# VHH binders against Leucine-rich colipase-like protein 1 (LRCOL1): the designs that were tried, part 2

Target 1, 137 residues: Leucine-rich colipase-like protein 1 (LRCOL1), of Homo sapiens (Human) (a6ncl2)
Amino acid sequence: GYGPQKKLNLSHKGIGEPCRRHEECQSNCCTINSLAPHTLCTPKTIFLQCLPWRKPNGYRCSHDSECQSSCCVRNNSPQELCTPQSVFLQCVPWRKPNGDFCSSHQECHSQCCIQLREYSPFRCIPRTGILAQCLPL

## First folded at step 10 (VHH)

Design p03 (from n05 with W105S V106W)
Fold by ESMFold2, look of step 12:
Structure p03 (fold): chain B 137 residues (1-137), chain A 121 residues (1-121)
Amino acid sequence: as target 1 above (137 residues)
Amino acid sequence: QVQLQESGGGLVQPGGSLRLSCAASGFTFSSYHMSWVRQAPGEGREWVSSISGSGGDTYYADSVKGRFTIARDNVKNTLYLLMDSLKSDDTAVYYCAKDSYPEGSWDYDYWGQGTQVTVSS
């Protein structure tokens, strides 16, 4: 029957929900994904264009064109991943979040990989202090 | 109830090899990072090696690099430590430890009972 749930599905679908038409989505953008049986609600580009879905950061890729960032790079991973592009349009390696295991500073988003205790592994830790030095919290 | 059970410890001569196992139950094993930690008599606990939930990333303390290999079998829910070229400094109780990551803490949340490794002439 008719109800609020149908209203929410029509014109109120969020990013990543299946759709057939643009107007089903809050974004007014329903794009094709060749790896899915259906299109998905996606955000429009900064130029208000509704373009086919590209992989966000962290997804496996083989070519730069598969990625929203236009960057498909290898960074301490056995396979290439979609990775952010810098302000200068250079591909930036994907880096681990705080708390994850690491072996070097460069593996971490924080650029800080330290061992907090003798029995602990090295982990990505937020930088602290006036100079943003790599110190324990 | 989370359980970690180490096995495979024993007495070996210097230069010998040993394989430790850690049987895991009570949690989704493949979702969590795992570590080996050791404690020599009268000393504090020392990190030895760690492995990501998928098994794709491995990490080693400098003291064991090139001699020890960490591995996991996510079908059998078992963590391994293959120890080669053992020396007297490797004598310790070896513990299997479950990491809390990715749940946002920076610590182990469960430990096994430990298995004794003794390297002597």
Scores: ipSAE 0.484, ipTM 0.854, lowest interface PAE 1.7, mean pLDDT 80
Fold by OpenDDE, look of step 10:
Structure p03 (fold): chain B 137 residues (1-137), chain A 121 residues (1-121)
Amino acid sequence: as target 1 above (137 residues)
Amino acid sequence: QVQLQESGGGLVQPGGSLRLSCAASGFTFSSYHMSWVRQAPGEGREWVSSISGSGGDTYYADSVKGRFTIARDNVKNTLYLLMDSLKSDDTAVYYCAKDSYPEGSWDYDYWGQGTQVTVSS
Protein backbone atom coordinates (compact mmCIF):
# COMPACT_ATOMS: atom_id res chain seq x y z
CA GLY B 1 0.00 0.00 0.00
CA TYR B 2 0.92 3.67 -0.24
CA GLY B 3 0.87 4.06 3.48
CA PRO B 4 -1.07 6.67 5.35
CA GLN B 5 -1.12 10.12 3.88
CA LYS B 6 0.12 12.87 6.08
CA LYS B 7 -2.71 14.82 7.63
CA LEU B 8 -3.61 18.10 6.04
CA ASN B 9 -1.23 20.71 7.27
CA LEU B 10 -1.66 24.22 5.95
CA SER B 11 2.05 24.79 6.38
CA HIS B 12 2.83 22.07 3.87
CA LYS B 13 3.05 22.53 0.14
CA GLY B 14 0.39 21.04 -2.06
CA ILE B 15 0.71 18.84 -5.09
CA GLY B 16 2.53 20.54 -7.92
CA GLU B 17 4.31 23.06 -5.74
CA PRO B 18 8.11 23.32 -5.68
CA CYS B 19 9.85 21.51 -2.87
CA ARG B 20 13.24 20.38 -1.64
CA ARG B 21 12.33 17.78 0.95
CA HIS B 22 9.55 15.29 1.33
CA GLU B 23 8.49 16.84 4.61
CA GLU B 24 7.65 20.10 2.89
CA CYS B 25 4.80 18.41 1.08
CA GLN B 26 1.41 17.41 2.41
CA SER B 27 1.94 14.16 0.55
CA ASN B 28 5.29 13.78 2.21
CA CYS B 29 6.54 13.31 -1.32
CA CYS B 30 8.94 15.69 -3.02
CA THR B 31 10.30 14.17 -6.18
CA ILE B 32 11.71 15.10 -9.55
CA ASN B 33 9.29 14.82 -12.39
CA SER B 34 10.70 12.42 -14.93
CA LEU B 35 9.69 14.86 -17.62
CA ALA B 36 11.12 17.95 -15.99
CA PRO B 37 14.20 18.70 -13.91
CA HIS B 38 12.08 20.24 -11.21
CA THR B 39 11.31 18.84 -7.83
CA LEU B 40 7.63 19.12 -7.02
CA CYS B 41 5.28 17.80 -4.45
CA THR B 42 3.70 14.73 -5.92
CA PRO B 43 1.29 12.05 -4.82
CA LYS B 44 2.96 9.24 -3.01
CA THR B 45 2.71 6.29 -5.35
CA ILE B 46 4.27 2.90 -5.84
CA PHE B 47 3.90 1.16 -9.16
CA LEU B 48 4.91 -2.42 -9.52
CA GLN B 49 5.12 -3.58 -13.08
CA CYS B 50 5.52 -7.20 -14.00
CA LEU B 51 5.46 -10.36 -11.95
CA PRO B 52 8.46 -12.24 -10.47
CA TRP B 53 11.21 -13.62 -12.74
CA ARG B 54 10.60 -16.33 -15.36
CA LYS B 55 12.28 -16.50 -18.88
CA PRO B 56 15.46 -14.53 -19.66
CA ASN B 57 15.29 -10.86 -20.44
CA GLY B 58 15.35 -9.86 -24.08
CA TYR B 59 13.45 -12.84 -25.38
CA ARG B 60 10.23 -12.53 -27.29
CA CYS B 61 7.14 -13.17 -25.27
CA SER B 62 3.39 -13.16 -25.51
CA HIS B 63 2.57 -12.96 -21.81
CA ASP B 64 4.28 -12.48 -18.46
CA SER B 65 4.38 -16.16 -17.56
CA GLU B 66 6.82 -16.86 -20.37
CA CYS B 67 9.44 -14.64 -18.81
CA GLN B 68 11.66 -15.40 -15.85
CA SER B 69 10.88 -11.91 -14.70
CA SER B 70 7.20 -12.59 -15.26
CA CYS B 71 7.29 -9.42 -17.28
CA CYS B 72 6.34 -9.27 -20.95
CA VAL B 73 6.19 -5.70 -22.18
CA ARG B 74 6.34 -3.80 -25.43
CA ASN B 75 9.47 -1.69 -25.35
CA ASN B 76 8.50 0.94 -27.89
CA SER B 77 8.54 -1.89 -30.37
CA PRO B 78 5.79 -3.89 -32.00
CA GLN B 79 7.47 -6.85 -30.39
CA GLU B 80 6.86 -7.88 -26.85
CA LEU B 81 10.02 -8.70 -24.94
CA CYS B 82 10.81 -10.10 -21.57
CA THR B 83 11.85 -7.17 -19.42
CA PRO B 84 13.10 -6.81 -15.89
CA GLN B 85 10.49 -6.48 -13.26
CA SER B 86 10.14 -2.77 -12.77
CA VAL B 87 9.15 -0.95 -9.65
CA PHE B 88 8.28 2.67 -10.02
CA LEU B 89 8.62 4.20 -6.65
CA GLN B 90 7.67 7.71 -5.79
CA CYS B 91 8.65 8.90 -2.36
CA VAL B 92 9.42 5.60 -0.72
CA PRO B 93 11.53 5.67 2.44
CA TRP B 94 15.31 5.34 1.91
CA ARG B 95 17.99 2.73 3.10
CA LYS B 96 21.85 1.86 2.78
CA PRO B 97 24.01 1.48 -0.44
CA ASN B 98 24.25 -1.49 -2.81
CA GLY B 99 21.31 -3.45 -1.58
CA ASP B 100 22.13 -3.28 2.10
CA PHE B 101 19.43 -2.49 4.56
CA CYS B 102 18.99 1.20 5.20
CA SER B 103 16.96 3.58 7.32
CA SER B 104 17.54 6.83 5.47
CA HIS B 105 18.60 8.07 2.07
CA GLN B 106 21.81 9.44 3.53
CA GLU B 107 22.95 5.96 4.45
CA CYS B 108 23.05 5.01 0.81
CA HIS B 109 25.79 5.98 -1.60
CA SER B 110 23.10 6.50 -4.17
CA GLN B 111 21.12 8.46 -1.64
CA CYS B 112 18.28 6.16 -2.47
CA CYS B 113 16.84 3.94 0.22
CA ILE B 114 13.58 2.34 -0.78
CA GLN B 115 11.20 -0.41 0.08
CA LEU B 116 10.66 -2.34 -3.10
CA ARG B 117 7.50 -3.96 -1.84
CA GLU B 118 5.14 -3.38 1.04
CA TYR B 119 6.51 -6.35 2.96
CA SER B 120 10.14 -6.10 1.87
CA PRO B 121 13.09 -4.70 3.75
CA PHE B 122 14.41 -1.29 2.83
CA ARG B 123 17.44 -1.39 0.55
CA CYS B 124 19.80 0.98 -1.11
CA ILE B 125 19.19 1.08 -4.82
CA PRO B 126 20.66 3.05 -7.67
CA ARG B 127 18.91 6.20 -8.58
CA THR B 128 17.38 5.28 -11.87
CA GLY B 129 15.34 8.08 -13.38
CA ILE B 130 12.08 6.29 -14.09
CA LEU B 131 12.22 3.22 -11.91
CA ALA B 132 13.15 4.82 -8.66
CA GLN B 133 12.73 8.44 -7.89
CA CYS B 134 14.83 9.03 -4.85
CA LEU B 135 15.24 12.55 -3.66
CA PRO B 136 17.57 13.08 -0.79
CA LEU B 137 15.60 14.16 2.18
CA GLN A 1 1.95 -28.83 -1.24
CA VAL A 2 3.65 -26.00 0.59
CA GLN A 3 2.17 -25.35 4.00
CA LEU A 4 3.00 -22.77 6.60
CA GLN A 5 1.29 -22.72 9.98
CA GLU A 6 1.91 -20.05 12.58
CA SER A 7 1.38 -20.50 16.30
CA GLY A 8 2.31 -18.91 19.60
CA GLY A 9 0.33 -15.72 19.37
CA GLY A 10 -1.78 -14.41 22.20
CA LEU A 11 -2.50 -11.62 24.62
CA VAL A 12 0.43 -10.17 26.51
CA GLN A 13 1.07 -7.08 28.60
CA PRO A 14 3.47 -4.37 27.52
CA GLY A 15 7.01 -5.41 28.28
CA GLY A 16 6.08 -9.05 27.97
CA SER A 17 7.48 -11.71 25.70
CA LEU A 18 6.12 -14.17 23.15
CA ARG A 19 7.58 -16.83 20.95
CA LEU A 20 6.00 -17.44 17.60
CA SER A 21 6.53 -20.59 15.62
CA CYS A 22 5.92 -21.43 12.00
CA ALA A 23 5.76 -25.04 10.97
CA ALA A 24 6.77 -25.50 7.35
CA SER A 25 6.21 -28.42 5.00
CA GLY A 26 6.07 -29.27 1.33
CA PHE A 27 9.43 -27.80 0.31
CA THR A 28 13.14 -27.94 1.13
CA PHE A 29 12.96 -25.65 4.12
CA SER A 30 16.68 -25.01 4.49
CA SER A 31 16.97 -23.80 0.91
CA TYR A 32 14.76 -20.77 1.37
CA HIS A 33 14.90 -17.55 3.21
CA MET A 34 11.99 -17.14 5.59
CA SER A 35 10.35 -14.00 6.88
CA TRP A 36 7.92 -12.67 9.39
CA VAL A 37 5.49 -10.04 8.22
CA ARG A 38 2.82 -8.43 10.35
CA GLN A 39 -0.36 -6.51 9.71
CA ALA A 40 -1.98 -4.28 12.25
CA PRO A 41 -5.67 -3.43 12.06
CA GLY A 42 -6.30 -0.85 9.38
CA GLU A 43 -2.64 -0.87 8.36
CA GLY A 44 -0.73 -2.42 5.51
CA ARG A 45 1.64 -5.33 5.78
CA GLU A 46 4.91 -4.58 7.49
CA TRP A 47 8.08 -6.56 7.12
CA VAL A 48 9.41 -7.59 10.50
CA SER A 49 12.34 -9.94 10.05
CA SER A 50 14.04 -12.35 7.68
CA ILE A 51 16.50 -15.18 8.03
CA SER A 52 18.62 -16.87 5.41
CA GLY A 53 18.15 -20.53 4.52
CA SER A 54 21.16 -21.57 6.55
CA GLY A 55 20.25 -19.27 9.39
CA GLY A 56 23.56 -17.48 9.11
CA ASP A 57 22.10 -14.12 8.22
CA THR A 58 19.30 -12.32 10.00
CA TYR A 59 17.58 -9.07 9.21
CA TYR A 60 15.26 -6.88 11.22
CA ALA A 61 13.04 -3.89 10.76
CA ASP A 62 14.16 -0.88 12.72
CA SER A 63 10.97 -1.00 14.73
CA VAL A 64 11.82 -4.39 16.21
CA LYS A 65 15.60 -4.36 16.17
CA GLY A 66 17.05 -5.25 19.54
CA ARG A 67 13.74 -6.66 20.74
CA PHE A 68 12.93 -9.45 18.33
CA THR A 69 15.05 -12.41 17.33
CA ILE A 70 14.40 -14.56 14.32
CA ALA A 71 15.63 -18.12 14.31
CA ARG A 72 15.06 -21.38 12.54
CA ASP A 73 15.46 -25.09 13.10
CA ASN A 74 16.08 -26.72 9.78
CA VAL A 75 15.81 -30.18 11.28
CA LYS A 76 12.33 -29.45 12.57
CA ASN A 77 11.37 -27.29 9.60
CA THR A 78 10.34 -24.57 11.97
CA LEU A 79 10.75 -20.80 11.91
CA TYR A 80 10.69 -18.84 15.15
CA LEU A 81 10.25 -15.28 16.24
CA LEU A 82 11.25 -14.42 19.76
CA MET A 83 9.58 -11.21 20.78
CA ASP A 84 10.79 -9.39 23.86
CA SER A 85 9.88 -6.04 25.32
CA LEU A 86 6.62 -6.03 23.47
CA LYS A 87 4.82 -2.76 22.86
CA SER A 88 1.26 -1.89 22.02
CA ASP A 89 2.42 -1.02 18.51
CA ASP A 90 3.46 -4.63 18.04
CA THR A 91 -0.19 -5.67 18.05
CA ALA A 92 -0.85 -7.34 14.72
CA VAL A 93 -1.43 -10.56 12.90
CA TYR A 94 1.95 -12.11 12.31
CA TYR A 95 2.51 -14.12 9.15
CA CYS A 96 5.19 -16.54 8.20
CA ALA A 97 6.30 -16.12 4.60
CA LYS A 98 8.43 -18.24 2.28
CA ASP A 99 10.77 -16.63 -0.20
CA SER A 100 9.90 -17.47 -3.78
CA TYR A 101 13.44 -18.39 -4.77
CA PRO A 102 16.33 -20.19 -3.10
CA GLU A 103 18.70 -17.36 -3.95
CA GLY A 104 16.56 -14.95 -2.01
CA SER A 105 14.34 -12.62 -3.97
CA TRP A 106 12.49 -10.98 -1.11
CA ASP A 107 9.36 -12.01 -2.92
CA TYR A 108 7.06 -14.37 -1.09
CA ASP A 109 5.06 -17.11 -2.76
CA TYR A 110 3.48 -18.75 0.30
CA TRP A 111 2.04 -17.38 3.48
CA GLY A 112 0.65 -18.84 6.63
CA GLN A 113 -2.77 -18.05 8.00
CA GLY A 114 -1.22 -15.82 10.61
CA THR A 115 -1.27 -15.71 14.38
CA GLN A 116 -2.73 -12.85 16.39
CA VAL A 117 -0.47 -10.97 18.77
CA THR A 118 -2.15 -8.49 21.07
CA VAL A 119 -0.16 -6.29 23.39
CA SER A 120 -2.42 -4.59 25.87
CA SER A 121 -2.46 -3.62 29.49
Scores: ipSAE 0.026, ipTM 0.350, lowest interface PAE 5.1, mean pLDDT 73

Design p05
Fold by ESMFold2, look of step 12:
Structure p05 (fold): chain B 137 residues (1-137), chain A 123 residues (1-123)
Amino acid sequence: as target 1 above (137 residues)
Amino acid sequence: QVQLQESGGGLVQPGGSLRLSCAASGFTFSSYHMSWVRQAPGEGREWVSSISGSGGDTYYADSVKGRFTIARDNVKNTLYLLMDSLKSDDTAVYYCAKDSYTPEGYWVDYDYWGQGTQVTVSS
């Protein structure tokens, strides 16, 4: 054992949690988010400046500014998603990494969307074997 | 400490409706995928529905598709399951589950579960 953890009465909220004051956030940054008329805990730079929270790749979006990548495109998806930018500042197709939720093989980088266990959602999984077949475990 | 607390279960007639809620605390709710999982008496746990951290993507087991709706409120840190057209086969304890998924992770699973809320559909 070790001593009790410190109480976090005011500085306990992580990135993306709603807040009213900077002091509520572990980052000490409570700023306007890109999607809603409310403030969220956001990251702080090493120079102690607050950054706006922006969506990672794969999150649903309506405008490029919502995305960390500055790319909000409908690319082989029924909905617009935050997608990566290429080195030429072009939005590239983004496919879900292994482990993420999916509904079709096409959504996954691996092209495999399988339910591994009865209680598990369908997830992107690696292809296995020399034939690169998408097999359930 | 991560806490998940389900509520809204009860006894309903076939064809009835219920709304389940799961109050979440102790983590950045909007950063994590969430799921509903159910367990009927004498059975293993069965996936019901999942929703992405943003709430933008929803997924349903074939047995509930078109009848159940998953939703989340990232301001209130609450996950919901709206259940319509309930059948006797829907009788189960319903669990709220936090997903462990990160882009860097390998072998993902649920890392936290609620205590469950009983849903009973009988005539």
Scores: ipSAE 0.453, ipTM 0.837, lowest interface PAE 1.8, mean pLDDT 78
Fold by OpenDDE, look of step 12:
Structure p05 (fold): chain B 137 residues (1-137), chain A 123 residues (1-123)
Amino acid sequence: as target 1 above (137 residues)
Amino acid sequence: QVQLQESGGGLVQPGGSLRLSCAASGFTFSSYHMSWVRQAPGEGREWVSSISGSGGDTYYADSVKGRFTIARDNVKNTLYLLMDSLKSDDTAVYYCAKDSYTPEGYWVDYDYWGQGTQVTVSS
């Protein structure tokens, strides 16, 4: 069956396993689970894969704290780069917008409703650089 | 060990109905939102429906809205999908998936999937 679970590499923790740093995870994403008191490996940010917000600032980082956005992410390159926080929704805290699940832009207070993945519901998001992709045609 | 197992799929005529079930184990079922996702032959995965942990909130894709009903029994650790007025376009493998959210409540992905159950709608 289709699952986001990559083959367990003995060198990295899989999705759902406890972690302390992003690099410990196969996904390169370690974040607090909403339902667990511990940080767990989570899937890599959808925005980096499917909906680029802006070009990374190009700054190399080793820790989130090194970035103004508090977001250090591995892209398709072997190096970690500072990225906008809105792109790193899965791995860093991000404030919830007024809206959640939606089916159209009009349903969202932000006037932006996007589908993060084809197999996911539409979600209302704040007006950020990502909104450029949410503009009605 | 998280396990999800779908059942209830089969062959049905257009306009027919099916009830899918997903048996969950290995986690606190009621604490997590659950979703149904389907994949038609030669197509990508498509979100079908989601339900909150408590069952109080339900969400549907436009393509199935008014025809499908998602439900859950947290005592039985079971997720359901009631499918009415089935169409040929509903033909797909249907998967139950465990939702993953950020601490702030943002949906980010599914961390576990079932093996899927085949639904075929054909005259």
Scores: ipSAE 0.042, ipTM 0.463, lowest interface PAE 2.1, mean pLDDT 69

## First folded at step 12 (VHH)

Design q03 (from p05 with G53Y G56D D57Y Y106T)
Fold by ESMFold2, fold request of step 13:
Structure q03 (fold): chain B 137 residues (1-137), chain A 123 residues (1-123)
Amino acid sequence: as target 1 above (137 residues)
Amino acid sequence: QVQLQESGGGLVQPGGSLRLSCAASGFTFSSYHMSWVRQAPGEGREWVSSISYSGDYTYYADSVKGRFTIARDNVKNTLYLLMDSLKSDDTAVYYCAKDSYTPEGTWVDYDYWGQGTQVTVSS
């Protein structure tokens, strides 16, 4: 090469395409995303901000900085996950909220992992009944 | 506008293989869980497989474990289902489905579906 080349027809990339600059994206937002090894075209927030995305609780991580909570710890899992941080900056256990996919009751905050319909995946579901049993709703 | 387009279906002999694809657009693909659901002729819909937003966690119905593999490419915004060791009872229309779950708590199961792709396993 003889220097960088930039064409005037940038801003054609859709959401989720790799990018290096905001103007490559139809969204005009090329941000760091903890889910990918590179920046991606991303929607702006409701307030039109183009912000770096960090992982919510329950996401696999390697470093605290990947997580919104700044906590990447091994809780009840063979691998590190993003977990909540207490007011005293201690990382606390996290379990999946209602609606999330699961394989066992123990993964869920509700302690209830069931398949409500034949076409549905197994999900964490609120417990119901007089003894808070893990039953289909 | 969310759009899901399945492809890769067809006629195959028992024991054969197919790879289904689902091209996704109109949303941040890497932020949502995705699923495959199938419907055999005259039957209700049946969950087949699901994959977390990142691709780190995969889930399979007992009827397909060890034979099917779900995958996603968050760079190309594409969901895949690799089907091996196909049997006649795998004959169905296969649908790609976007999950509505968010960490903020409200969900209604799947909020968007593709048109489906036919898989036929016949001698």
Scores: ipSAE 0.517, ipTM 0.859, lowest interface PAE 1.4, mean pLDDT 81
Fold by OpenDDE, look of step 12:
Structure q03 (fold): chain B 137 residues (1-137), chain A 123 residues (1-123)
Amino acid sequence: as target 1 above (137 residues)
Amino acid sequence: QVQLQESGGGLVQPGGSLRLSCAASGFTFSSYHMSWVRQAPGEGREWVSSISYSGDYTYYADSVKGRFTIARDNVKNTLYLLMDSLKSDDTAVYYCAKDSYTPEGTWVDYDYWGQGTQVTVSS
């Protein structure tokens, strides 16, 4: 997974194995593209399910700026992956490839991605199903 | 807005050569990996070649290895495909594609496509 979902779980698929859901991709599972399935495999990038950010109290985060208030990723496990407010330096909103902001988590299927740094090679994580990435201090 | 415009396609005989170009705009071209993908009549899209954002790394489908060369000019925002020793099986519409990739630089998908340029190899 990305961000707080990087922890390994023995129940997750291994490197090189295809994954279909967020929780499977926490251990570098492979997303296989239709054009070159044996040549181009990308771990932990494309998900079939969009996961909304939530606050520790279970309420959904309504906008990107709320990631500074301990927004969490809730997966299929009872454990929510939360990022405390005090740990975040900034929030990075999801964007479409054309630069437009993603307006909802459902748009993660439309190649929404996180832009990491300016003036460097553009790095995007598409279709992760979250509206913002909170960067730690 | 992202724009990709292919050119350079045409009719050639087997064994001939073509040079395709793709003019890119609407994004920082030098920050993205780029690819060529082709689609033959009645067939699905097929990956042809990819080049890293800096041009330092190039990748080819087995079907075109040794015959095709991908290149880019980041000053001109242009992607190229040099096609030598063309075969009838190379007949397709060739698309310029913008790559999407992870923070680590791993290829993921294509998010933008050009309109394509027709390449026809026939005697």
Scores: ipSAE 0.007, ipTM 0.289, lowest interface PAE 10.0, mean pLDDT 68
Fold by OpenDDE, fold request of step 13:
Structure q03 (fold): chain B 137 residues (1-137), chain A 123 residues (1-123)
Amino acid sequence: as target 1 above (137 residues)
Amino acid sequence: QVQLQESGGGLVQPGGSLRLSCAASGFTFSSYHMSWVRQAPGEGREWVSSISYSGDYTYYADSVKGRFTIARDNVKNTLYLLMDSLKSDDTAVYYCAKDSYTPEGTWVDYDYWGQGTQVTVSS
């Protein structure tokens, strides 16, 4: 799924990223978003139709209708975020993926929020190898 | 080639305000988180603020929280730092930094830095 953690994409922009032309997007859909001042990459259906953009999980929201999941939930943070929807159509708490900014361990899917560099903010880090105990290097 | 160019620094009195800009080129600016890092004379680098690639998330060091505002314009490929209520302790060279990701898309460090812009807060 899509989230606030941006992955490296070769040449094409992901869903929700600002665009100017259709070909900039992996979906080949660059459409105006009524909720944003700029055009964004939007999903394309199997019928090659461009859909309006909705915010993926982890994005700030004010209403359920803004979210792809139709779930806008206030987590342990003062900010409301789009959260995953379960198979039972229930909104579940969202946790930040690896690489995302964080302020507490509970905020991260990995349950590990550490500062890798003194000149960088805290980030969610996978608990693997030497970091299995969530200790800073 | 990736280029980051800071501007807007200068001499200001305590309590004053400055707006820093960072012009980015040579990469898809809107695809990367960006940060401001500062370095005072004789001290190490200190993180100041970061902003997500979309601008939806902003983060600040405790030392600048409530006084500084990070923003970005992905159309103009520009990063901003609005600095209000400046203090003498804010005196430093301010750098624009680009996040570095692994091939798997996980952030590790900053891979590119600007030349920096000097901010001096003095009476």
Scores: ipSAE 0.042, ipTM 0.500, lowest interface PAE 2.5, mean pLDDT 82
Fold by OpenDDE, fold request of step 13:
Structure q03 (fold): chain B 137 residues (1-137), chain A 123 residues (1-123)
Amino acid sequence: as target 1 above (137 residues)
Amino acid sequence: QVQLQESGGGLVQPGGSLRLSCAASGFTFSSYHMSWVRQAPGEGREWVSSISYSGDYTYYADSVKGRFTIARDNVKNTLYLLMDSLKSDDTAVYYCAKDSYTPEGTWVDYDYWGQGTQVTVSS
């Protein structure tokens, strides 16, 4: 069987050098390597993939694909941040803590949004009792 | 001592506008959600609007949505209520209220109120 002909990589740029095209790099990988909008020759993954640098947790993001975690979620601020996935590899949106205003149970970390007083708005409230019921205090 | 002092109320014609202010002192204003509550003659207290401690989130009763705007200046320790398109049904004493929290950080009620400011909407 003719093994894949090792294309002689005529690329001359090493890792960390500025590049515009993959072919310029000895690694055959030219990607964004930092928060700076500069493209550099980067090593391929262990799977020989050329992947752009992704933002670590805590950095501002607009899309899941920007994050190393593949999870870009709104936190307590109006800004979306790269957030770690759950133990089940789920991207869980930030939920409001107790005391915050809410419109639905799902908005609250407690999964409990209730109106404590007739003259007050709905707020996230901790669940009470042995059965962790969502009941007004 | 916690103090809340409302101002800016008065007599206005239907369709008019008013700006209420609440001067806060005696606590870390920027750490608490604040609310406006009103009470019409012969009626119970009615929630009007609330604003988060940072000002990032605002909430309104259905009766005032689109007409009222709640705001705050955490540097000046002042809560505001901008009231536009006022109606006769908006006639009430308007109170500034501070949220009450349990030691665990859970909101349960309003613990401090101002003396209120009278808003009268009449032709």
Scores: ipSAE 0.034, ipTM 0.509, lowest interface PAE 2.3, mean pLDDT 85
Fold by ESMFold2, fold request of step 13:
Structure q03 (fold): chain B 137 residues (1-137), chain A 123 residues (1-123)
Amino acid sequence: as target 1 above (137 residues)
Amino acid sequence: QVQLQESGGGLVQPGGSLRLSCAASGFTFSSYHMSWVRQAPGEGREWVSSISYSGDYTYYADSVKGRFTIARDNVKNTLYLLMDSLKSDDTAVYYCAKDSYTPEGTWVDYDYWGQGTQVTVSS
């Protein structure tokens, strides 16, 4: 035939081998499959999707994408945790009532977290009037 | 009658560590948020740190975050402030303050203060 034939060896790595690209894997799936940050050749799901391992509910998280539920929120905890979505498929965090301590506007039901006096803690404060905004921004 | 008694202040060198305590009596300690507030010579009072009634939430002024740790022991009715990496700017009288907030009531800030304990950071 021709000169020496060079076979293209894409998709040669088996499950569990280190990879950088999907094409390196027999499974065509190079993703994270544990808490370790290393990408490995991984089986696709029964629906032929290449899905990364994600944290179950109750694991500490920083971003929604870390969680199987796609929901990383506080739910009566000081730390964000992977949490099931609501019955309406909403990722809804608990929010603090007026007067309680806070560190950001988003923690408060009022969306307003301010320090009223230099010796006071930051508190969730009710907004006044229909168009009133939180003073400290 | 509500009583708050701070202790553990003293003279310490820059970079040193100190632990403040506040013994509480006369109220259900575990039902109330608590705070540390300080007053430097010639200055007004300044919020330092706060802790929720259960101890689950802690808050710090930017000037002390990463260096100070607030804690409470609801069995011994004691509030603590663990102070590390102390600086001369930390020199102040430190007060233990009881918060008035309740989930179902109104609040007006702190309703009781301790006598204070002096912390002096100097060579």
Scores: ipSAE 0.502, ipTM 0.860, lowest interface PAE 1.6, mean pLDDT 81
Fold by ESMFold2, fold request of step 13:
Structure q03 (fold): chain B 137 residues (1-137), chain A 123 residues (1-123)
Amino acid sequence: as target 1 above (137 residues)
Amino acid sequence: QVQLQESGGGLVQPGGSLRLSCAASGFTFSSYHMSWVRQAPGEGREWVSSISYSGDYTYYADSVKGRFTIARDNVKNTLYLLMDSLKSDDTAVYYCAKDSYTPEGTWVDYDYWGQGTQVTVSS
């Protein structure tokens, strides 16, 4: 052995140690293993796959791939949440019906979120026609 | 008989805080969206903030975003508005309003209003 000088060689880091590359780890697996955004040396699956941790149902998400269920949808919440995937229905985003409160066109089934009066909230409003998007009735 | 009673208004210095309450009775409070609407002297009514029946969704006018917080307690049948960083432009009568929306698709805006509570921010 050499002195205490650090070299840019392979490291045999144990489970839970910070890493940037798979090769740094005894497991040869450097992935996300919690809600924290940094990678740690992590055990491979029994199929020898190095897989990132995924969020359980009910956790906030932005993309289907973040979730164990592979399903990131909004369901009675202002945020998208990891949700169980049904056998007959894939991850189809729910959108609000006409009359419900909204803050953007995309929240609405109609794709139309308008404030009709100064004292009214923004609401999902039925469209009149294709060319007349987001017009009041 | 639907009843909405606001309270918690008063005189406050600029930068100060107030908490408004609206006690609701005569209807199933947890089934309806609720809103706060204000009317400044000599002006029309202006939407301030709204909250869904469950409390999961909250909405704010641009003029109050980041300063006001709407909340509801479906056990006590009470709507709240926490107002922070108050400005002279916030001086108004604040009304609690019951929304008419139901998931079955009929709505016409608000169907009941409270008596209002005065908020005055000194200059």
Scores: ipSAE 0.507, ipTM 0.858, lowest interface PAE 1.5, mean pLDDT 81

